# Ledger of designs, part 3: VHH binders against NADH dehydrogenase [ubiquinone] 1 alpha subcomplex subunit 10, mitochondrial (ND-42)

Target 1, 347 residues: NADH dehydrogenase [ubiquinone] 1 alpha subcomplex subunit 10, mitochondrial (ND-42), of Drosophila melanogaster (Fruit fly) (p91929)
Amino acid sequence: TKKYSVFNAIFDKTSKRFDENSKVICVEGPIAAGKSKFAKELAEELDMEYYPAVDLDLIYINSYGYDMRKLDPQLPPSCRSYDVRNFCLDPSHDLAAQFQIRMYMLRYSQYIDALQHVLSTGQGVVLERSPYSDFVFMEAMFRQGYLSRGARSVYNELRQNTIGELLKPHLVIYLDLPVDAVKKQIKARNVDYEVQSKVFSDAYLSDLEQLYKQQYLKDISTHAELLIYDWTAGGETEVVVEDIERIDFNQFEADIHNKKMLDWRFPLEAEWCEARIKYCHEKPDLMNYFNVPRFDVPELVRSADDGKVWRDVWFNAPGMKYRPGYNADMGDEGLLTKTKIGINQGI
Below, E stands for the ipSAE of ESMFold2; O stands for the ipSAE of OpenDDE; V2 stands for 0.75 times the mean of E and O plus 0.25 times the DockQ between their complexes.

## First folded at step 1 (VHH)

Design a19 (framework vhh_etentamig_d1)
Fold by ESMFold2-Fast, scan of step 1:
Structure a19 (fold): chain B 347 residues (1-347), chain A 126 residues (1-126)
Amino acid sequence: as target 1 above (347 residues)
Amino acid sequence: EVQLLESGGGLVQPGGSLRLSCAASGFTFSSYAMSWVRQAPGKGPEWVSGISGSGGSTYYADSVKGRFTISRDNSKNTLYLQMNSLRAEDTAVYYCAKTYRVTYEDSGYTYEFDYRGQGTLVTVSS
């Protein structure tokens, strides 16, 4: 974090970009609750930037639109793709641990982008879930035996190293669906891997609900305002907007013991500018906190031999051999001599 | 030896248009992909647009796609950026860059640029 001088703070006031809608709102709830439709409508009504739920396409679809999952037949088992479809159909697979860690990393990366947007533009954001709630999925997977004690330990260490670097949301909206309603909505959505999945048992869905309500919502509400809705039959986004308009996000100004919005209380303009710089300029440094050694958890460690095969296959895939703009196999033109992506020594 | 000279910036109202130019020297211009990179006050560099050596392939950041058009004239060693429907968020110093490296990260690819000169300032009111 770069510390601003008093003169820089005077001439570059980050806080002056803020208005009543410069808020971070997280929409939370169980699977199939209708979060995407609601969050998108909420963002539209409040004129906020919408951040959809993350998925592994962000890792597996390259800059040319090539799906890297097509390489799986050429890869050893430890290097093959594993996304939400694979988790639903085979949750006991060793790659489930890497999948869950990648989901946390993607939510973390997206949340930094959302913070950058608010601090840079003053426009509020609406996100589907956040890194703060991701642990409920990790714990539910662990309780069902889908994650080892070692994998859980690594996840908790990664979370401990990273979660404190972010600014907690102003508002969390929880769309509540009981287990039986979740099961009905999964059937109604009729997504093939979801309806076939053995993951969505009463035990798993009950664990998710318990972890959300007894741990996440309880913890996050010490900082964020919390709105909970029975969403069994869906609801009217406009009613939620009315409820949001009734919230006094500055109630803490009247009560010294109130801990709400603590992450967003900067008495000096220099502190707002430092926060903006952190999420705009220092994202690579924040993502480097995920470089935790995983040597004691076999399912998270790739052998040197497997790693060599992965590099050979992945960096010879369509669009991957050279940097964007230099891949002739994708229609690019450039230098006859190319620079390989990721490996300086190989040309 | 690589020299890039940007021009064309100025003050415009939201919804306005500007055309940026970059004169390149010191290398075989037609053999290199070129990019535009911007840096808003207090922010890090943001890649905006890229174009292949021949001009046959163009790439845009989501924030500018549909509004900005990158082009080049290899006979004049000049790179252009046509900017339409400008927004307050487009306010930045714009640099012409010779793309030299790409690093893979879990969030996708991050560009590393060698950009030269003082850039050209674009200010969009509001």
Scores: ipSAE 0.000, ipTM 0.104, lowest interface PAE 14.8, mean pLDDT 81

Design a2 (framework vhh_5c3l_4; at its last look DockQ between E and O 0.05; V2 from the best seeds 0.00; counts 0 for: pae O 13.0 > 2, placed apart)
Fold by ESMFold2-Fast, scan of step 1:
Structure a2 (fold): chain B 347 residues (1-347), chain A 127 residues (1-127)
Amino acid sequence: as target 1 above (347 residues)
Amino acid sequence: QVQLQESGGGLVQPGGSLRLSCAASGFTFSSYAMSWVRQAPGKGLEVVSDISGSGGSTTYADSVKGRFTISRDNAKNTLYLQMNSLKPEDTAVYYCARVTIEYTSGSTTYKVEFDYRGPGTQVTVSS
């Protein structure tokens, strides 16, 4: 399979698949801004692949739909589930640090899949947030005292080791909601753990907005095109599509100091092929940067004993003993031999 | 209460070097882009250099490119400007400024504004 992919890369020019719509678009904004509805509509209008916001169901719901959070009574405290509900209701918990690192990892993993899609098919992608903006949540959590200095240091080290391996988006669209409007939308959505959240204070939401506007949008706009909209009353996706159609993504050709689209300026066909291979076939190598234990930050450390209990419980759970299609306990039938599931940190 | 205080200015000979510092307080320093701006006698304000909140991106005016380096230490709430190969034309009052990024709905560009600046520090390049 890998050999066939390498053969195809040699004889199939990646750049020939690219057209004006072969773009990576990231939709950004505060919680409850209506990003999911807008991003989905935008992807449909532009004929692009839609990537919804990541959540820890990607870790906790296995291939058979079994919820691994049901195993918590069998696990030591350091190995129990902790998701956005837990964070909203108990943000000072030791597992909040692992939660934020996992959110970055999931955004990173999804972004690689999006790059793979663009480079393999030429079809553009629309994503809800990205690994590039994830740090605004980490910094807001740190400012509220939910993360230790050690946890923040680990996050920054993992980000520094990984973020440079990706290609920045072509366009970032920011849906702007002031703090008061965010709070009204949280109440309107009426999700129990969001309404009862200890996290969604004026201070946290204000910090998040400032980190987005004063850091992230400024930093990313050096390389990506930027569109910002007052989304307090929502908006029309068609208007945004018209604004996108007016963007000249090749305007950098008139100014050698312009850094827009720098990551997408491959001077040689071999470099397009290398990028395609990197994101299509070398994803496990990229994700390996996240398989490093941190002994200097207690809340991120698991003992060998706890790790052994976690492995024994998780890989004997419904659907986890063998590869998907081979688990009799989930109703799978008819294979002569079975292959044991491999073990990865963070699942 | 936002406060910015510059230091490190003085008299220096052409070809010399100075390092300016700006101590920031009263706001979350790492959340804001910062700028060094200068005003020469009888002239308007010139933006010398900008740095993002993370320190990940920097810009320089053509007049100082290759000679000046902007940096920040977010743990110390301090902004720096390393000035090398100074010229008489660099003589000015140098101000530390907090950048407010203003965005226009439906636009691909942003506007850089300065909502706070320090009292300034005098740099004089003369024999």
Scores: ipSAE 0.127, ipTM 0.557, lowest interface PAE 4.6, mean pLDDT 86
Fold by ESMFold2, look of step 2:
Structure a2 (fold): chain B 347 residues (1-347), chain A 127 residues (1-127)
Amino acid sequence: as target 1 above (347 residues)
Amino acid sequence: QVQLQESGGGLVQPGGSLRLSCAASGFTFSSYAMSWVRQAPGKGLEVVSDISGSGGSTTYADSVKGRFTISRDNAKNTLYLQMNSLKPEDTAVYYCARVTIEYTSGSTTYKVEFDYRGPGTQVTVSS
């Protein structure tokens, strides 16, 4: 508490809506690197909002706690659930392509929420990975034969049509572990589908490391500040906090040719207001950029008949007929007439 | 109410040309990607071509690339398919489809599907 209070007092004394605390920090690294523990501790030390790694529970667990995966027996194979457990145990499945695109879309959606938070409150955010690094996983899956050339093409077109609408992070922190240490940590975590998985081979993990270091980190460092730590034996979050506090995020103010933080340079208040409106009120428009139709990849196309079955099953599942608070089948006491208020959980 | 009406089919000789049209009503046409799909006798549906809402992006099945051209006129709410160098294997009923991508509350799905198709127009390439 006393340690947290000292850091909080430092930030509070100099805080403005868009001050030294108002940063977007992304924590990156291989699976089992300890990203979750580190990112959570970092957010606590910096008094920032923590955004954990996305997973498909965001899709499959509805607002009443019902697990939509239970619907699979009622659904055509093309419409069934497929999450990280399925991928680890059966990575060559037709649904792997949809799974990876969903992961990108969820990271994109979460990142919009994080931008909204910074721009509305001035409080910084710490995210465990982001949409900017998501392609690393798609490329590694492609190299291992888990995605078709067509699926990769669709993914890249979706990314090209969407990623430019966001503001790049201020800081990327990469927790570096060699492949041997990653495999040891996977075993130590002892998550059954990860331990049983054939996905986490030397080849796959080496591809991830190469794609991170030779593509993602090189590219993002032209905009964001980049900190890289050898995390083989773990590390101290407090040391990273001290390193962050030494960063001059405003060095570009002295040099107009400096490209650091370019996305966050709005000389006019109107431009900040436009950004705030975009991420606070226009999220549906941002998500609509994913509407890039491709019909040449069979595993990403759904027949009208399958689509009708999916809609009939999904939107009649427990808790899905009405907006939250008005589903009597889930025990709600709400009046049905209030479901006409313009709040909606989906299509 | 959403309506799609195909026209322009007929009987042609191999190597001939046809221009299909689809009149759309009951929705904001320019807001939706559109597709041509076909069904040969006793066969399943095959996606032939699609076009973005603005008309700026198009795709084609390998079997028709270079021979067919999709286009749209958003002022007239009309979708077109120019079919050149027709082959007997192009014989099918051709349908116009509105493209939908599933979006759910708090979740995301990328599955391209068609909803609403008209009665279709018969294209027969014979003799």
Scores: ipSAE 0.000, ipTM 0.318, lowest interface PAE 11.5, mean pLDDT 83
Fold by OpenDDE, look of step 2:
Structure a2 (fold): chain B 347 residues (1-347), chain A 127 residues (1-127)
Amino acid sequence: as target 1 above (347 residues)
Amino acid sequence: QVQLQESGGGLVQPGGSLRLSCAASGFTFSSYAMSWVRQAPGKGLEVVSDISGSGGSTTYADSVKGRFTISRDNAKNTLYLQMNSLKPEDTAVYYCARVTIEYTSGSTTYKVEFDYRGPGTQVTVSS
């Protein structure tokens, strides 16, 4: 029937799109390791799509380019913005928990987009960090007392409910720097809120390193290929490319007992199609668990009074009166002919 | 003061139906998107369904899609959840929650946070 034919068409297209470069690559490493530069270069050299590190700009900058953080002076403390800068400057703030949860959410969202891209186009992707490694930050924050046990619980619940829905990366590249080198790099790049931050203590940075190496990389290596480089003095992207080219990502396809690349073993075209449908059309469902209120954690709850103030300010901001694309005052046109924003692009 | 109060829960056999209601007060109801969330025994909270302030947009979890229908009556400040073809897996405490922040990433709009939730109503599906 018509449904089957549509599915068949999708199947044929999906399998034909995949080649040796149809890979998900995640670049990992400590802060100030040079991940951004490297990941971008790698993507360019491999002709892959680059996904930069997520940040709260994705939340606070609206579709019209207005930075909602400008409204903070008009907002009660519980409703003010809190991004990485705020974290660096005031890590003990109650909004740190929300911040970390949002970071995971954004990384999760981005990763879905990346999967969608690979499955839809066949073009590989290079991501700076991933939702899989995000817990490293949560745990480090927790260890330093910046997150409550309750907040940690919320995070872990969210992770548990979401992370299994993704396809793990083909390759993780870890840029390794010792703590001292990280500190030097932080100073060298001279980001004001980082340099003056008490967050980047030896203890915190050591925790990050330990969590990355002893938990994340160990766990992820059971599925993904892993390349680790001493990046203290930097490195050459070309060398990494050569190493990548030596990897046989299909070597485990026939081994049912090996977990390497397990998420990407699709013996049937139908399974490819299902994966594509999942990430191309069901992203809102996948994101659904992030939309769960946890009222048992006080720092994650906003009072009704503050909420009212927030709403009054937030939705009176430029471009916020209506849904994106429906704000005439911001130059939106064709309002009457516009259909609801599609769920996902890239069919 | 913002208030939310769920009702309509109870014991029902598999395949049965329930209709939950949430009475809202203390805020402009039509200005806020609303959600139904649930918590099953031993499980975390799960968003079941969402509806925009105007009621023009709805979303459902895959687990309930085709079986549940969210709606609202803004004149009555009431949120509804029609639950049909109930399954044992639907057993949970159901809460109505007020959506505060939404943002768009790409072509998809996401809820960012909730600021209020009712005390919940128990739904038990058992033979």
Scores: ipSAE 0.000, ipTM 0.249, lowest interface PAE 13.0, mean pLDDT 86
ESMFold2 (binder alone), look of step 2: mean pLDDT 81; pTM 0.807

Design a3 (framework vhh_7mjh_2)
Fold by ESMFold2-Fast, scan of step 1:
Structure a3 (fold): chain B 347 residues (1-347), chain A 126 residues (1-126)
Amino acid sequence: as target 1 above (347 residues)
Amino acid sequence: EVQLVESGGGLVQPGGSLRLSCAASGFTFSDYYMSWVRQAPGKGLEWIGRIYTSGSTSYNPSLKSLVTISRDNSKNTLYLQMNSLRAEDTATYYCARETYEVRIGSGTTVYYFDYWGQGTTVTVSS
């Protein structure tokens, strides 16, 4: 009945085929709560891989550092970039629906990479938010009228098709910041588009807090351990590390009805190998579950003509004509044989 | 120019089988991943499966035992074979061409459907 801890994993230097001590930790909380600083410090203290909050730079900055947003003047309105800055300043824009779906896709993609890291190396991971909590933003946007019923329906279908393919985190840490404190921290950070934002109203921030506490935290705590901290004045990462050390991640063994760590109960090596293959080699197949039609939701539909213009512009952009490593215009020494990136290759 | 035309729909008895065809024109068919999607009356769209340029396939796990997707590049035609049909399989069936949606970092490419057929209706009833 040895209490297992995440600290035990960082001192295990043996080369085992799979690591039963591996842990997935998600740091959650409202905007401006100090999640990035805390998550980075936590990862350093626990010798875990850190995954920062996703943003649309992961889509718009290509492999060569070229910012695809520069192409907007050449694109029809339906194909132009729309990121967190645009959302803060113009949340009622038609592209807000695509933005939220892309945020979910980015969190989903990053989470697969985190699972791949844990299952292939045995090293634990610390992530800022996850696909499991993403819906709180979608629902808050819907409540404020930024998403149509159709867009919400498409999001829910995408989530239903994908969320069950992942392994839930071992631990969720929620940094609690009340609405008034969130607003003060947004002002303190003094990011122009955040301060000027139409989104960060009392209603939006209150809805977000309610969705986090009354839905997400309740739901995820059935499967993951949960730690909640009042982070209004910040806190000491060392205190959280000590609290993690005291968690018994095998408590479920004493209660057959306990669902904690259910996704991580692999009694056979073959089951661990199957999970590793799924997240290491079958990521393209998992991402294919996002390929759902949206033609009954006008703001998510790109016309065939607009799509042709977008493909012509994007795949002739710097670094986009050939696969990464083969673009001579970007300084690649290249191979003699090149494979064109385009509408018929999907890379 | 790009056109996808489904055919082979109709009335079929429960437990029966049906083969749908999709005739492609206006593009190099052999260069594209192709999918089948269906929509039951009053319901949302449901992805059935995909066929790669290599001829390999991937399916919606809920439908894997009931369907087979194949292609004939010499005829520019996509096929969907359906077996053991149930009343809940009553739907309009669409073939769709896949293309690049986004690339996330260096590791992930997401596809979307850029062209759809007009659909063919399958009704499972006695």
Scores: ipSAE 0.005, ipTM 0.398, lowest interface PAE 10.1, mean pLDDT 83

Design a4 (framework vhh_8ghr_2)
Fold by ESMFold2-Fast, scan of step 1:
Structure a4 (fold): chain B 347 residues (1-347), chain A 127 residues (1-127)
Amino acid sequence: as target 1 above (347 residues)
Amino acid sequence: EVQLVESGGGLVQPGGSLRLSCAASGFTFSDSYYIGWVRRAPGKGEELVARISPSGGSTSYADSVKGRFTISADISKNTAYLQMNSLRVEDTAVYYCARTYTIEVYPGGEVTYMDYWGQGTLVTVSS
């Protein structure tokens, strides 16, 4: 729509920044599998940007390090914080549905940032999980009775409205741990709320493994290359790098029915430029697809009165009145002489 | 087609009053959109100072202007107003009328989206 954004992208020739290492890699696996250490090492070895696992600190810790959870006493119950600690200790709480939708939205938002990075710089990315695998957690929670049918319906509608707007990863690496090994690693990590968790039962962990292997890996492997490793005792990142170097990401050219890399097959320079614009400049439009009213699921609906209180409290909190870099109350000396104004409040 | 036309800015003494008007054309007021007033002061970022639902059913104000500014809407005239009382030097800014809607992008976070803007009107508070 904006005349100069499309024109500049076309002349920038987005595809010229791409090389054989301009890839989206997702590291998947159960909790406590050692994904963070592996993904970080893999990103370093391949000279790719590392995206750690999302958590609600991305919502609750503002750009000045202020923890917005401190505002809970000023907020109505429907607007109070609920994070992974709360979920582990009280998964039957009404806010568990909101928590799961938040996790999907955070993974979606991070994934757009990763696509933006690849399309803008040509540097590849390594992510811990993605919006494509998030549904395994939602389904496992539903099977354990932590989500209502209404909440599951809302999640599925939000996912259906949004997932098709993204480009699937080039490669998925699945670190495989059986349930007993996962439980052993949770104990070894010794995080208080994880060890005391009501969520990490044999049933829940078994459901996650089944959903990963029988649904996610099966579905994603039609479009992405897939590597699976027994990670019970960990492994050598160099071995995985060698396996990646052996992958022919253009093998689809030999078979017209091969759907591998379908999302990344752009026959025209203009199509690469359109993808860059979509993920670099139209993120707010993509995130707006999550604005779906759900009046039949009370735990996901915030009243107008509650929303007003939340807005007044949050946007008058330390560091929230102006954009990051412009909050004098936080010691900022930022000065930006712009005649054009666009407003993004929050994340 | 969609236009927001502002009027009423100018120079005023501290403690004085001004009334800004925002005439909307190309759309009618609806519950899907709030009308807001956004200001940009020299050396500061954008601040949403006031917002009103098109039906006039709900209003919100920034703490910096609460009790001094009043937003209102005349639905029959498709016009929104910002009554600014007890003006201070720090209220000096360019004031924009904008069509806004708030989306819950992340549950627990929201983005106020501005899809159409007026040209802006300068309010200078000085002696």
Scores: ipSAE 0.000, ipTM 0.151, lowest interface PAE 19.7, mean pLDDT 82

Design a5 (framework vhh_etentamig_d1)
Fold by ESMFold2-Fast, scan of step 1:
Structure a5 (fold): chain B 347 residues (1-347), chain A 127 residues (1-127)
Amino acid sequence: as target 1 above (347 residues)
Amino acid sequence: EVQLLESGGGLVQPGGSLRLSCAASGFTFSDYAMSWVRQAPGKGPEWVSGISGSGGSTYYADSVKGRFTISRDNSKNTLYLQMNSLRAEDTAVYYCAKTYEVTVTSGGKTYTYFDYRGQGTLVTVSS
């Protein structure tokens, strides 16, 4: 057997907060599969913290609830907002590359928060998608011509610099819907920009399914346990909970050479403490790896003049001049100290 | 750019031995379980043997158990199949397959998926 828990118990530290439910679970699947409802119910039944799907409101809605997209009339075209609505209606826009990179960055930031939660509290987490699966969307966009070779290269460099710093999930649950069922669910949800979308073609949705099944699920299953369900008609969360309870997450104790759960095998309490410190205190350092040179990719380059306008408009917007809690114009009574509010700190 | 290149097949007499090799490239070899899958003339594919990414666990179909040995060299990105006591029914094209296991049913049933992309290597057992 492994017997690492014996040494951890002696130190009476981070490892003693862990139990059978101290797990990272990622729920994956195509658009309109019912992932949000399922993931929320799963988190409730397992008493885990739920992390909903990220969106660009995390960038565009500031700490005071002000929607920064209202600043678009004051900004040059290269600096205007571009979110999932814009992508669905105009996927060939130059800002589509920045959009996809921001989605990866947001998933990465959220995943660090989830790791911090597990390592600090011992409570498990359920996330809708992860940075590990984000490349599926990037590759599907590239296949449809929405991203240049240069933009794809920058994404791959950014991913290469960051993905190895994380701890892989314990379990991935994939909710499977064939392309025709996805299209029916998009129509049933009746969200205007989704129904009118230029993106949700048979080709795009087929590419997405292929990339999930032929690359992501195969790759992640070497380290994580994997469950796949036909979710065409939905399903019962209780049944999935029963399947999870049948998984032996400590199977590697019978075969120490098995790579499943490798990221979560720390023989010394000091190593658990180091991991906790990394995700609790070094998040800004991890986020700094997203500063990738993009000078040879026109759609990711902003002119110096456009950058000056963007900085002046954004950092003088309501609630943006000082740190949250220090903006008198928003009713704050804290010490007024001018600070730089970076996009990475809001993520 | 995943590539699997099988080799080592040929004509062998009943009772003979052959060692098949599979050179893998385009992915982190040690992170994946690997399998050998064969297809006899006019028949569907049959799983033969599997090995975990580390090489610590091996699995065999009842039809080859005790006769075949699967192994891997992660430093060379190479998978092997040592075939002993060959019989006429072992005649097939042998494929190297990237493998992953999934539970696809609410009953907890585990399924194994194979991704074999190479041309295969032909093994003919005849006198």
Scores: ipSAE 0.000, ipTM 0.202, lowest interface PAE 14.4, mean pLDDT 82

Design a6 (framework vhh_7mjh_2)
Fold by ESMFold2-Fast, scan of step 1:
Structure a6 (fold): chain B 347 residues (1-347), chain A 126 residues (1-126)
Amino acid sequence: as target 1 above (347 residues)
Amino acid sequence: EVQLVESGGGLVQPGGSLRLSCAASGFTFSSYAMSWVRQAPGKGLEWIGRIYYSGSTSYNPSLKSLVTISRDNSKNTLYLQMNSLRAEDTATYYCARVKYEIVSPSGTYTEYFDYWGQGTTVTVSS
């Protein structure tokens, strides 16, 4: 039998919302390290919900499978799609700044969904990266000249306004792969835009590793447990599960100055209820913290004229007029007045 | 105290035009996006359009050629101009303050309203 069967026995207590299985685990590491395979296996082994790495398909592929990138010929240049493929092939493009901010917002949005899942069901979660580590990509892009000083300033302000609203993970697992091994794995997995990438230089990959190890892992380890593995030859998920079982997530109880798990110490039922409400019902309020107007950063400003063209095109795209399930042009039925007080516009 | 007061409703003949007003008070009007929403008797809410604090507008495509939304930030007033009115335009018209817009991970979004006016009734008959 697998070790996760022990965790399943604990999870089956229906009267509990938060228990030993209610853990947030983030899997971190460089590109091509095998994070997706590992994270999915770990989630299965521990009976946790798996959250795959975010990408711009979450924005560009609508709920009906329509690829919004097909609208680019109808859009002004400032409103056209720009995703990871575009970034790999053309990192100096003005839209790279918007791309990086969108990546942070998507990781932030997914992380809220993960917190909602844990606090509502008691089931733990395994995520590929998180909003907490996203800044390593922003800083590496800046060091390579792909982001302006202004764009970096906007990113930092958005992060400062939002990061403190979340609950840090219980555990961070870092899959360590040196630069040379990363380059070999990029070639081995043979994704065309990755192999041809202008981004994956020794300098960029070295900067990412340095930022991960010297900033992110150092900072997050004050609050989260940290496991680091040499993943050059891969590894066995079962070994990591055994290491996780050795972690005492309540070790902080022996030392008042220990900050590990600080965000998850809910001594009062009211505090637990407030956290559940925050992430289950107040997500729109959290996302509103991203409203940071900066007119001095041209690449992040869209003219009112361009914006109007974009809205007219996107609102009239297949499946985009109403919430998924309410678009009659796509064959849906729905009751608009039975939705929440907000009106769905489909973008 | 936030207040939104609609006015300008009434009886109008088919093919006629009408301009509705919404007087806002109790908040910094110029900082908020505003929307118009209508509800026909016995039917659900229908979103008409939105105007951002900057004056930029977005409309329900089904109504775009029939309506124009504008605002006067110096007067704290929102307007809805309606042309070529038909019997099916008979409804109670509400102005609403947009609380926020969010984009879900799937690329969809929703407007949420925190304050609504009491409504003004438009009847297209005769």
Scores: ipSAE 0.000, ipTM 0.130, lowest interface PAE 14.6, mean pLDDT 81

